# VHH binders against Glycosyltransferase family protein 64 C3: the designs that were tried, part 21

Target 1, 302 residues: Glycosyltransferase family protein 64 C3, of Arabidopsis thaliana (Mouse-ear cress) (q9c975)
Amino acid sequence: DPDPCDATNQREFQKLRSDQITVLINGYSEYRIPLLQTIVASYSSSSIVSSILVLWGNPSTPDQLLDQLYQNLTQYSPGSASISLIQQSSSSLNARFLPRSSVDTRAVLICDDDVEIDQRSLEFAFSVWKSNPDRLVGTFVRSHGFDLQGKEWIYTVHPDKYSIVLTKFMMMKQDYLFEYSCKGGVEMEEMRMIVDQMRNCEDILMNFVAADRLRAGPIMVGAERVRDWGDARNEEVEERVRDVGLSSRRVEHRKRRGNCIREFHRVMGKMPLMYSYGKVVNSVGEQGLCRKAGKLVFCDRD
Below, E stands for the ipSAE of ESMFold2; O stands for the ipSAE of OpenDDE; V2 stands for 0.75 times the mean of E and O plus 0.25 times the DockQ between their complexes.

## First folded at step 8 (VHH; framework vhh_7nfr_2)

Design d3 (from c27 with S105E; at its last look DockQ between E and O 0.65; V2 from the best seeds 0.00; counts 0 for: pae E 2.4 > 2, grease 24.3 > 24.2)
Fold by ESMFold2, look of step 8:
Structure d3 (fold): chain B 302 residues (1-302), chain A 123 residues (1-123)
Amino acid sequence: as target 1 above (302 residues)
Amino acid sequence: QVQLQESGGGLVQPGGSLRLSCAASGFTFSDYWMSWVRQAPGEGREWVSDISGSGGYTYYADSVKGRFTIARDNVKNTLYLLMDSLKSDDTAVYYCARELYYSGEGEGYFDYWGQGTQVTVSS
């Protein structure tokens, strides 16, 4: 009920917990509840997770189903993390970024209800974030680009650079929740309305907010094991997803997200996104080729 | 409860035109992106077109671009597909589907489907 944008309730970064994170997971589809429960259980098993807030964005879900979901989340999740289920007042994707006074950690992890990341990779991402607390840190990245033939900004994937971290796994300081939801006046209001019209692109808008404030790009981190249940190459994906010609929809989807970039650029009057290069990996090993038994192999043991 | 019912299919000659309709009920129609998806005999389903809740954004598969037009009437809660320059390859059952995207990259997920309407393009 409290005004999430009341600045007098926001604590200073230095007074927040530095040793743990708060996980914010969106949920919407009742069909995905079993997967959501698995993902929450996975995050709760890590000692770096202080609390998990499940942000339920479907306002028409019956209270009895939400009560059962909460009981299952707490019953079947190992570890000591506190778990909360919050029914959002609307289905707006912007609501996932509302600041909350109950979040007592410097870092928040924004994640979707269809991506699993192993515990070691989660902890590594937090180590990288702790060294770079003003930057967005994540495992899934994309790029803005400029299409010279169409003379417009586009959403794309480059092999060598990126500028956008996806909410599949996005670690950031909690201050960006306030910046996104409460600051920027009429221009930010219009951009949040674009997110609502598209039913998409809140992650791109968060990248605009962070890039504009920081004048630096995000950081990509590697993960040892990741399951993205929405990826068509995943053998365990739902047949309903596979059956709709996913390659054509992926091209169309990228065009819709390109529209978001163009609209955000139009409203702001500038392109704040910054390119970053390289991926931070949990490895210090040097790779080279060595001759062993007459063959060229990597110098590490087979 | 959410219901989607297609109509307007039929037999048409190559080069002909057809308009499909999808009557929607049980939800706030204007809040949702809607899609047309088709399935040819012996094939998997193929996405055809999307339209935003307001109707302001439309997208098409390359196979139908320039020939098909998606539209909606939010007063009548009806989705349309106007098909021009029909070819034999357009022969399929056409489904109306409600899109369910949450955020990020999107899932390509449809949570409600109609029963379909047959379109046959015969030489």
Scores: ipSAE 0.447, ipTM 0.756, lowest interface PAE 2.4, mean pLDDT 85
Fold by OpenDDE, look of step 8:
Structure d3 (fold): chain B 302 residues (1-302), chain A 123 residues (1-123)
Amino acid sequence: as target 1 above (302 residues)
Amino acid sequence: QVQLQESGGGLVQPGGSLRLSCAASGFTFSDYWMSWVRQAPGEGREWVSDISGSGGYTYYADSVKGRFTIARDNVKNTLYLLMDSLKSDDTAVYYCARELYYSGEGEGYFDYWGQGTQVTVSS
């Protein structure tokens, strides 16, 4: 495999397309293939999308299935966007941030295969990014904090501030792929190793990288209709994904992600994450939608 | 083919101890987080504990903290659950499960399960 960090893969920012975005979708579960197809079709229908790369991270998926998936994606996607299915050489979550020579846009959208966003919200996010090209722009945000009792950094949700954009929907400049994957020397290597050990927290690490460089926090944008099918608050768990309805696991999961923050902090010797306080909204809502009792409702609605 | 097989279950008195084992095959065991999940009669599945691939990170449900210990032997491709101070409420079928790799806040996704082993705590 060619070295993704090869200089030949690095394009000058000014030479990259500014009018469209490249969408990098992370896929893994065969059970989510139908949803993935829907998501790809939606993105492909957008005039601002130049290309869609489905990054498949599951090495156990049969080739025949992936071939069929590719055929379906290309056949049933209505837009002019080029569609690629790339089986990752590694199951590492870091691989989602590998720079790719096929990416010819300034803006890159990182997203999961279980998040749907409406076209207007996508375009709005892109407009916000164009005005702030060095910032991470996203819809799903979290925060870091310092627990005074435990005297440790924690991963948390805060109503008034945020410092972390999640990869559910994260728009960034292409350069950050190189910053994450190719730069930062031994420290970045160690932090990527932590991601591999944790099998999580690549999104947090990207926020560390961006914040350290920019010395500013991310930008949260509102979305009119955003569906997070992976949100545990959804009642309709795909029967096939034996979701151990573990609401109780949320706390432990946050603790796990807190460990990531602590480890990254340890490695970097500083806390680069920066707080942001504002939400940029157009005429769009701010809340994600979840399916409850067969109806789409705000996720926070009981 | 991925296979998980639990063993070690049985009947034990309250306050007793058991050690469960899960034999894994068909995948690189050390690359995956592994979990124990239990299901009591008439109840849903409850997450009990998980452990990182290297074993460096362990987490427990509050209901079992201080009593249960999760461990793994990556050379033997075996997951363990040491259960001490067992209570009647610990009665369940215990499953070994491989955690799905998913980015972000993905909660509670498992892609492979064992057949389970019965643990009964009764006087």
Scores: ipSAE 0.546, ipTM 0.812, lowest interface PAE 1.1, mean pLDDT 89
ESMFold2 (binder alone), look of step 8: mean pLDDT 86; pTM 0.877

Design d4 (from c27 with S103G G104S S105G G106S; at its last look DockQ between E and O 0.58; V2 from the best seeds 0.00; counts 0 for: grease 26.4 > 24.2, SAP .671 > .668)
Fold by ESMFold2, look of step 8:
Formats: C-alpha cells, sequence, structure tokens
Structure d4 (fold): chain B 302 residues (1-302), chain A 123 residues (1-123)
C-alpha cells in the first residue's frame, strides 16, 4: 500500500473473515532461511491460515537468494494459503506492524522466523482468541514490575503473573496494526522513535497499545509443542548466536527492555499494562466444581 | 566493505587509564548500536559495553561499570572506550563490533567485528 495509514483502507471488523488468520512473519538472518522455510510450510498446512506474509528486513540479502527463497516458499509449502515475500524498505522494527489492505482476516498472527508451534496448538490459540478478540493471545509472556529500591519500572519474568506477550507468537485483531502505526498523534510518534533508537521493544509498545485501548491484560495459551530456536540457552542454537550471546549480554538485554518500559511510561504519563494470571490449556480432563454442604469442592470427590 | 579498525591499546600499570578508538567505514555509522567485546587469553568472549546510534543510551557489564565509559563521535565515525582504574583482570584483546537486532524478545548479535587491540595491565 502506498499509504498504509489511509483510513479508507480500513475495513469494518464485522466484515472481515472470522474463520481464518493472516500470518505476518519477520525474516532477516540468511542463516535462518532453512528454518524460516520450515516454519512457513508448517503454517501453510493449517486450514485456519488464509495468508502468510514474509516480511524480509535485511537490505544486504542478494536478489538471487531472495528469488530462491520465494520460489521455495511457494513450491514446498503445502496447503492453500497465499504466500507473499515482502522486501521491507527499511530495517525498522515498527514496519512489522504496518496495516496492509491485503489482510482480510479479523485476526493476525505476529511471529518470528525461529519459533515453531504444532498445528493443534496453533488452532487452539485461535479458538482462545476468537473468544477474546480484543485481547493479545500468545505463548511467550513476560511482566513489567516495579523495583522499589530503584523506584522504577522494570522488565522481568514473574512465575505467577504476566502483562506482556512477545512477538515470537502474538495473535491479535488487525485493528491494532492501524492503532500502532497510524494513531495516537505525537505521543505514539515519539514512542515509535524510541523503538527505532533502541532497535528493540516493538512488542512491548504493542502491548502498551492494546492494554491502553481496553484496560485488559493479555492471555497466555499453552502449546503441546513449541520450540524457540532463537533462545541462546538452547543447545541447538547456531554458533553465531552462541559466540556473542554471553550471560552479561542477556542481563543487558533485560535492562534495555526495562528502559523501554520506563520511556513508554514517561511519554504516555501512565502505565497501561495490566496483569493477567494463569495459562489457558487444551483439555486435561475436566474437574468440575460443585456446591456440597455449602462449600465449593471438586464434583468427582467426596 | 564494512570495516572496523581498533587502536589505542597498550601496556599500562594497574590503576592507569587508556582510551580505545574504533574507526568505522562502509556503512551509515549513526544508524547502528555499537559494542565493545573483550577476550582474555584462553577464555571466551565477554561483552563489555554498548551504545545507541545517537549515543543517547549506554549499557555496561557489571565488571566494568563505573570504571569504563563508552562514547561515539558520529561526525568522525569513531567509537571510543575510555578505560579508567584498570585492573589485571582487564587484560584482553578488545574488539569493536556492530550490533544487529531483528526479532522480538531476542538478544542482539554482532555481524561485523574489528581485528582487535591488545590491552595489557601489569605491574
Amino acid sequence: as target 1 above (302 residues)
Amino acid sequence: QVQLQESGGGLVQPGGSLRLSCAASGFTFSDYWMSWVRQAPGEGREWVSDISGSGGYTYYADSVKGRFTIARDNVKNTLYLLMDSLKSDDTAVYYCARELYYGSGSEGYFDYWGQGTQVTVSS
């Protein structure tokens, strides 16, 4: 689209497809192309996937390699999903959230090129999203927190609560693309500039957008099988990442993302992130609750 | 085509100071986060510090915080590391590296490296 923020391109939510999703997947590393091809093929084999847009952000990738990638994506991906390879005009992380008139589904899945999920778990995530279409739904979560000693917001992992879904796997309604990229005036412009300056944190900013709109937290869903090949703690991570992924670097990464939270709070003048609790899982055998003798107890027990 | 060239290393006494430089060419320097990474003999590489493209954000490993200062000059396309209160543990080859991050929730990685400059802290 020549103007992704042209409001005439926006479709009414109720007129968009409700039975399928569009996958928006970032690609950059040429070394991850074989994995990217596998991930795209996996998504394309699911009947709930209408389209897959591969957003290629590496400007140094040779045209011949991109041509081969496109041919492989279209030739070796089973199913009926439409597959597009889009060469981004910039490496800005904000570009992954540009609204696109070709997206005709209510839901979009924002994901990375190094996370695999099984088809049953993908379909389960979609069923959860359909029951909660205004909320972000994903498999990887984090928390904001408040450091009392430093008197500042931080980025952390908390065992019992979360407020942030990562774009490793983030399902949401497509309206948030327009909200992120096109609305919010100078406040959002400054926050998008912070993402560009940090070269990080677009996922955190999307969580701010969603939370602020509805005053509601995200939903964590469980997956039967999910593999994160980009996590440097995995034994199968490519040596390029391992060579430079030292433990002090991991601490820096979390501090940088904490700084993003503080900067977004400063610009907005409020903290819109809301905590959510618990993980929605595919059936594990129902245990009902019954009222027995005035108390709430499990129905299958005395 | 992308080139990074470090200089300014040498022999220094404990408690002394050094200033490392890294001349950059072949890319738009101000667009990229830059890092210093060091490697002591027989050890793996240790990330030391990084700085945003504009210079507005800086981070340090705990081992050097308060003693080292990272800086950049976007007119001269040069990255600096000002090293103060040097210790024997700081003895290493120091590398200038360009950071590239793409993808949510992942640590950045380095796609181009300099040749390194030796820093030796000994009495």
Scores: ipSAE 0.624, ipTM 0.846, lowest interface PAE 1.4, mean pLDDT 85
Fold by OpenDDE, look of step 8:
Structure d4 (fold): chain B 302 residues (1-302), chain A 123 residues (1-123)
Amino acid sequence: as target 1 above (302 residues)
Amino acid sequence: QVQLQESGGGLVQPGGSLRLSCAASGFTFSDYWMSWVRQAPGEGREWVSDISGSGGYTYYADSVKGRFTIARDNVKNTLYLLMDSLKSDDTAVYYCARELYYGSGSEGYFDYWGQGTQVTVSS
């Protein structure tokens, strides 16, 4: 495989398409294939989507299954968007940010295979991004904080501010793929290693990279209909995904992600993350939808 | 094929100690976070502890902090749970599980489970 960081693969920003986006979807679980197909079909239906790349990170998935998946994705996606299925060379979460020569758009959407977003919200997000092309734009946000008692940086949720956009839905300038994967020297290499060790926090690291460069926080956009099937608040435990969504585990995950923040801070020697305030909305709802008791409801509603 | 097999369970008196083991095979053991999860009779599954691939990071449920120690031997492809100061409330089937953090990383999943080993704490 060609070196993704080869200079020849770096396209000038001005030569990239500005009217459409490339969607990079991470896939891994075979059990999520049906949902993935639905998600791909949805993105494909959007006129702003030029191409969809499904990045499959599970090396244990049989080739036959992937072939079938590819066939299904190409046959049942209604739009004109080109669809690719790429089996990643490694299961590293860093791989989702590898620059790819096939990406010919200025804007890249990073998303998971368990998040659905309506077309209007997607278009709105793209509109917001076009007005702020250097900013990370997303729907799911988190924050960093400094715990005075523990005297340490923490990963948190704050009602009034945010500094981290999650890869559930993250729109960004294509250049950030190179910034993440190819630049930053030894420090970035170390931080990517931390991601590999933690098997987590690639999204946090991308936010570090973007914030350090731009010296601004991300932009949260509202979405009318967002379904996060991976949200533990969903009652429909897909039997297939033994999600032990225990509250205790949520706390543990936050602590783990806090460790990532601390480690990245340590490596960089500074805290680049910046707070943003407010949500950009286009008469859209504020919250993700979860399935509870067989009904789609706001996740925060009992 | 990924396989996890727990062992080491048994009957122990309150205040006693046990060591659980989980033998892993079929995957690169050191690349994955591993967890212990337990299920008491009539209750749901409860996360107990997890450990990073390298063993550098460990986490515990509040209910077992200070009493349990998770460890791993990557050469032997074995996960351990050292349980001290056992209480009646620790009675459960203990499962070894492989953790998967794919996607946004906001939540972890268990993709493979062992058959479990019974731990009974009784006087």
Scores: ipSAE 0.522, ipTM 0.797, lowest interface PAE 1.3, mean pLDDT 89
ESMFold2 (binder alone), look of step 8: mean pLDDT 90; pTM 0.920

Design d5 (at its last look DockQ between E and O 0.51; V2 from the best seeds 0.00; counts 0 for: pae E 2.02 > 2, grease 27.6 > 24.2)
Fold by ESMFold2, look of step 8:
Parts: structure tokens; sequence; C-alpha cells
Structure d5 (fold): chain B 302 residues (1-302), chain A 122 residues (1-122)
């Protein structure tokens, strides 16, 4: 679609497919192509996946390599999901959230090319999302916080609360693609420019978009098996990351993302992020999270 | 084809200064964060500093804060590291590196220069 933001491209939620999801996977690193192929094959084996769009953002990748990737993705992935490889016209991280007329599902799954999740946990996350379709639902969460000494917003991990779902695995209604990419006027334009300048933080900005519209926090779901190949603490990736002084990079990365939060707050003039508490797990009889007295708590059981 | 080429290393006395350069080609230089990473003899690689595509944001490892300055010239497609108050611990091969487009758990580098040797010796 030549204008992804044309208002006629936003279909009514109730008329979109409710029984399946569309997976939107960013790809960039040529060295991660084997892992990406494995992850796409895994998603394609699930009956809840209608289609998978691989969004390739590295402009330096030779066309021949991309042709081979597409052939492998389509030939070696089981199931009936349609698979597309889209070479992004821009290296911008904002492009991962462009709406696309081919997406015919209520839910989209935004994910990275280095996170594996088992089929049962994927289906569970979808069941939680179906009960809470306005919420962001994901397996990796972080918090914003306020550092009283420095008098500034920070990006952190808090043991008992969260406000940010990472694009490692973020399930959401497709309407948020339009809210992020097409709406919000000058404020959203400036915030998208900040994402481009930082080459980071598109996930944080999506959390701002959802929180501002919804006035509620996201939902964390547990997974029976999830592997984050980008996490330096995993043995299988230790060789690649030990060459970069990982501890110093982790601190710098948190500071960089804290800067994004401060910039988004400055542009909006408010802090829309809201805290959520608790993790929804399959072993609890598919118990969801509910809002009671302004706090996110477990719903009552059947 | 992405290429990164460092220069400007050398032998310097403690307390001295050096300016490293990294010439970049084969990509839109201003779109990418760039980093300096160093490797001392017998050690793993250590991140030193990075800078945003526009140059508006800079970050430094604690070991070099206040002594090193990262800069870039997007007209000349060149990354710089001005090193002041050098000490023996700064002896290393210094690499110019381009940061990956994506990362959720930490930034990784997809292209590296060949390195330039900095030796601080009395």
Amino acid sequence: as target 1 above (302 residues)
Amino acid sequence: QVQLQESGGGLVQPGGSLRLSCAASGFTFSDYWMSWVRQAPGEGREWVSDISGSGGYTYYADSVKGRFTIARDNVKNTLYLLMDSLKSDDTAVYYCARELYYSGSGEYFDYWGQGTQVTVSS
C-alpha cells in the first residue's frame, strides 16, 4: 500500500480476523539469518499464526542473500502461514510499526529475530491478549522510574512492577500501528525523530502510545520455555558478547533508554506510562490480570 | 561494502595525548551510532565510547571519562577519539566499530576496523 496511513486502510477491529495473529519480525544481521529461519519456522507451525512478515532493515545486505533467505523461509517452514520478506525502504526502527493492508488480524505480534518461544506459551499469550485486547501483552518487561536524587526519569528493572513491554515479544491490537505511525501530529513526529536519532527506543515509544490512549499498563505473561539469544548471560551467545565488555555496555544501554524516556516525557509534557503488577501464567488456570481500585491484580477464578 | 579504517595510533609518554581517526565508507555514516572499543594484550575487548549518528549524544566507559572525547565529522565520514592524560592502562589496540541496527538486550557491533595500536610507555 503506497500510503500506509490512508484512513481507509484502517479496518474496523470487529471485522478483522479474531482467531489468528500476524507476526512482524525485524531482521537485520546477516549472521542471525540461521536463527531467524528457525524462529520463523517455529511460528509458522502454530495454527494461530495467519501470516509472518519478515521486515528486513539492513540496507547493506546483498540481494542474492535476501533471495536465498526468502527461498529458505518459504520452503522450509511448516504450516499454512503466508510468509513475506519485506526489504524496508529505510533503516528506521519506526518502520517496524508501519501499518500494512495485508494484515487482516486483530492481533499483531511484534518480535525480534533472536527470541524463541514454545508453541504452548505463544498460544497462551494469545489467549491472555484476547481477554485484554487493548493491552500490550508480552514476556519481557521493564519499568520506568523516577530517580529522586537526580530528579529525572530512568529506565530500570523493578522486582515487583513494570510499565514497558519489549519488542522481543509484544502482542498488541493492530490499531496501535496506526496510532504510532499515522496519528498524534507534531508530538508523535518529534518522538519518532528521537527514535531515529537514538536508533533505539521504538518499543518504549509504543508503550507511551498504548498507555496514553488506554490509561492502563501492559500485561506480562509467563512462558514455559523462552530463549533470548541476545542476552549475554546465555552460554550459546557468550562468545559473541564477551568481546565488547558487556557490563559497561549494559549500563550505557540503560542510560540511553532512560534518555529516551526523558525525551518522550519532555515532548508530551506528561508521563503516560502506568505500572502493572504480577505475571499471568498458564499453570494458574489461565488466570488473567484485572483492574481493581486502580491497581492491576489477578482476576477472580472460575 | 562497509569499511572502517583506523589511524592515528602510536607511542606516547604517560600524560600525553593522541587523536585517533576512523574513516568510514560503504554506508550512510550519519545514520549509525559509532563506537571505540579497545583490546589490551591478553585481555578481551573493552568498550570505550560511543556517539550518536548526529553526534548529539555521547557515552563513555568510567575508565576514560574526563580524559577521552569522542567526536564525528559527518561531512568527512570520519569518527574521532581524542585521548588526553594517557596512562599505561590505556595501552591497547583501538577499534572503530559500527553498532547493530537492533538490540533488545545490549548493543552489538556488526562491522569493525582493523585497529590502530596505542602504546603508553615511559
Scores: ipSAE 0.475, ipTM 0.776, lowest interface PAE 2.0, mean pLDDT 85
Fold by OpenDDE, look of step 8:
Structure d5 (fold): chain B 302 residues (1-302), chain A 122 residues (1-122)
Amino acid sequence: as target 1 above (302 residues)
Amino acid sequence: QVQLQESGGGLVQPGGSLRLSCAASGFTFSDYWMSWVRQAPGEGREWVSDISGSGGYTYYADSVKGRFTIARDNVKNTLYLLMDSLKSDDTAVYYCARELYYSGSGEYFDYWGQGTQVTVSS
């Protein structure tokens, strides 16, 4: 396989397409294939989407199944967007940020295979990004904080500020793929190793990288309709991939991600994350939708 | 093929101790976080503890903190749960599970063992 960090693979920003985006979708669970197909079809229907790359991270998936998936994706996607299915060489979460020569757009959307967003919101996000091309733009945000009692950095949710955009829906300039995967020397290598060890926190690390370079926080954009199937508040349980969804598990999740922040801070010798305030909205409120009792409802509603 | 097989369960009196084992095969054991999850009769599954691939990180549910210890032997591809000071409420089927994280929404379990019964009764 060619070295993704080969300088020849990096194109001049000015030569990249500015009118469309490339969507990089992470896939892994065979159980989620039907949903993935729906998500791909949705993205492909958007006029701003040039190409969709499904990055499949499960090495155990049979080739026959992947072939069928590819056929289905190409056959049933209505748009003109090119669709690719790429089986990742490793299950590393870092792999989602590998630069790819097939990406010919300035903007890249990183997203999961369990998040649906309406086209209007997608277009709005792209509009916001075009006005702020160096910023990470996303819908799902978190924050860092310093716990004075424990005297440590923590991963948290804050009502008024945020510093972390999640890979559920993260729009960025293509250059950040190279910054993450190919730059930063020994320090970045160590932090990527931490991601591998933790099997988590690649999104946090990308935020570290972007913030360090940009010296600004991310931009949260509102979405009219966002469905996060991975949200623990959904009642539907996957047969093969199960989430216990207990409060204790959530607490653990935050603690684990806090450890990532601390480790990245340690390696970098500084805290690059910066706070942003406010949500950019297109006259629409962001409301997460969850499936409860077979119905789509707001996640915060009982 | 990924396989997980629990063992070590049994009947024990309150205050007693047990050691559970989970034999893993079919994957690079050290690359994955592993969890113990239990299910009591009539109840849902409850996360108990997990451990990172290298063993450097361990986490516990509040209900078992100070009493249970999770460990792993990556050479033997075995996960352990040391259970001390067992209570009646610890009665459950205990499952070994491989953790998967690929989304910001949380951790998932993609493979499970068949479980081992732990009964704490006087």
Scores: ipSAE 0.389, ipTM 0.732, lowest interface PAE 1.8, mean pLDDT 89
ESMFold2 (binder alone), look of step 8: mean pLDDT 86; pTM 0.874

Design d6 (from c27 with S103Q; at its last look DockQ between E and O 0.57; V2 from the best seeds 0.00; counts 0 for: pae O 2.4 > 2)
Fold by OpenDDE, look of step 8:
Structure d6 (fold): chain B 302 residues (1-302), chain A 123 residues (1-123)
Amino acid sequence: as target 1 above (302 residues)
Amino acid sequence: QVQLQESGGGLVQPGGSLRLSCAASGFTFSDYWMSWVRQAPGEGREWVSDISGSGGYTYYADSVKGRFTIARDNVKNTLYLLMDSLKSDDTAVYYCARELYYQGSGEGYFDYWGQGTQVTVSS
């Protein structure tokens, strides 16, 4: 495999397309393929999407199935966007941020295979990004904090501030792929190793990288329709991929992600994450939708 | 093909101890977080404990903290659960599960499960 960090793969920012985005979608579960197809079709229908790369991270998926998936994606996607299916050479979560020569846009959208967003919200996010091209722009946010009792950094949700954009929907400049994957020397290597060990927190690490460079926090954008099928509040559980959405486990997951923050802080010797306040909203609402009792409802609705 | 097989369950008196094992095959065992999940009769599945690939990180449900110890042997591709001070409430089928965290939500999924082993704590 060619070295993704090869200088020949690095394009000057000014030479990259500014009018469209490249979408990088992480896929893994075969059971989620139907949803993935829907998501790809949706993105492909957008005029601002130049290309869609489905990054498949499951090495156990049969080739025949992937071939069929590729055929389906290319056949049933209505837009002019080019579609690629790439089986990742590694199961590492870091691989989602590998720079790719096929990416010819300034803006890159990182997203999961279980998040749907409406076209207007996508376009709005892109417009916000164009006005702030160095910042991470996203819909799903979290925060860091310092627990005074434990005297440690923690991963948390805060109603008024945020410092972390999640990879569920994260728009960024292409350069950050190189910053994450190819730069930062020994420190970045160690932090990527931590991601591999934790099998988590690549999104947090990207936020560390961006914040350290920019000295500013991410931008949260509102979305009119956001469906997060991975949200534990959804009743639809994949038979084989069961989210033990137990409240107790959520707490444990937060603790785990807190460990990531602490480890990254340790390695960097500083806390680069910056707080942002407020949401950039268009005329659109910010409500997430979940499927409950077979109906799409607001996630916060009982 | 990924396979998980639990063993070590049985009948034990309150206050007793058991050691569960899970034999893993069909994947790079050390690359994955592994969990124990249990299901009591008439109840849903409850997460018990998990351990990182290297074994450097371990987590426990509050209900089992201080009593259970999760461990793994990556050479033997085996996951363990040491259960001490067992209580009647610990009666359940115990499953070994492979964890997946490929999404940025911070939430983990289980993509493979064993058949389970019965643990019964009764006087």
Scores: ipSAE 0.271, ipTM 0.675, lowest interface PAE 2.4, mean pLDDT 88
Fold by ESMFold2, look of step 8:
Structure d6 (fold): chain B 302 residues (1-302), chain A 123 residues (1-123)
Amino acid sequence: as target 1 above (302 residues)
Amino acid sequence: QVQLQESGGGLVQPGGSLRLSCAASGFTFSDYWMSWVRQAPGEGREWVSDISGSGGYTYYADSVKGRFTIARDNVKNTLYLLMDSLKSDDTAVYYCARELYYQGSGEGYFDYWGQGTQVTVSS
């Protein structure tokens, strides 16, 4: 009930914890609860995670099931991270970015209930973010583009550049929660309404917010293992997922998200998204090629 | 309790027309995007069309574009698919489905389905 947008509820960046992150995970499907429990346990095992907030958006879930989920999350998750289960007051996708007074860390990790990442890669992503705290840092990226034949902005994938980090795994400073949900006046109100009308695109809008503030693109980080259980392109069905989208709808999905980009551009009167290039990886390796045994190989290979 | 009930399927000759209906209850119909999805014998499910809660946005699979029209009546809580110029390839069970996005980065899910209505196009 307290107004999360009251200016006295936003603490200065410098007064927030710098050594840990808060994880915000959306949940909805009761059938995904076993996977969600695995993902929460994985995050809780890292010392960089201060707290985990599970944001539950399904209004039809019985209270008894939510109580059991909370008990399981706290009983079976290692580490000292506090774990909260929060029933959302709204089904709006914008609600995932609502600022919350319990978040006491500079960084928040926005993530989905069907993406797993290994601990070293999570901690590496945090190291990258700490060096670039104004940028969005994540493992899944997409691009805006301009379709010359259709004469319109589009949502697409380029092999060599990107401008959008997906909320599958999006690490950012918590200030952007306030910028998204509480500031920007009539422009942001209209753009949040577009998210509600499309029932989509809150992640794209956050990318617009961050890019406009920083005038720089996001950062893609590599992971040793990141698993996207919910991707409709999975060809074999794993026992831990249900309610996967249809792969035959991929073109429509991209067109709908392209429409969001066009609407956000119209409302702002500019295109703030910026391209980034390359993937930051947790390794240094020889890039030079040497001839060994008649073949060109990296010079540090025997 | 969310309920979706399709009707209007049947046997039709190539070039013919059908109108499918889906009666919706147990939720605020106008708040949700709705889809038609079809499944031919021995095949996976194929998305056909969707429509926004207000009806202002519609999308179609390339295989049906120009021949099928999705519509909704938010007063009667009913979703429609008007199918014209039907072909043998359109033979399938057609399902009405409610779209759900609770995380916009995914392709979305269908959290409720109807039982389906059979459309058969043969001569």
Scores: ipSAE 0.654, ipTM 0.856, lowest interface PAE 1.4, mean pLDDT 88
ESMFold2 (binder alone), look of step 8: mean pLDDT 87; pTM 0.880

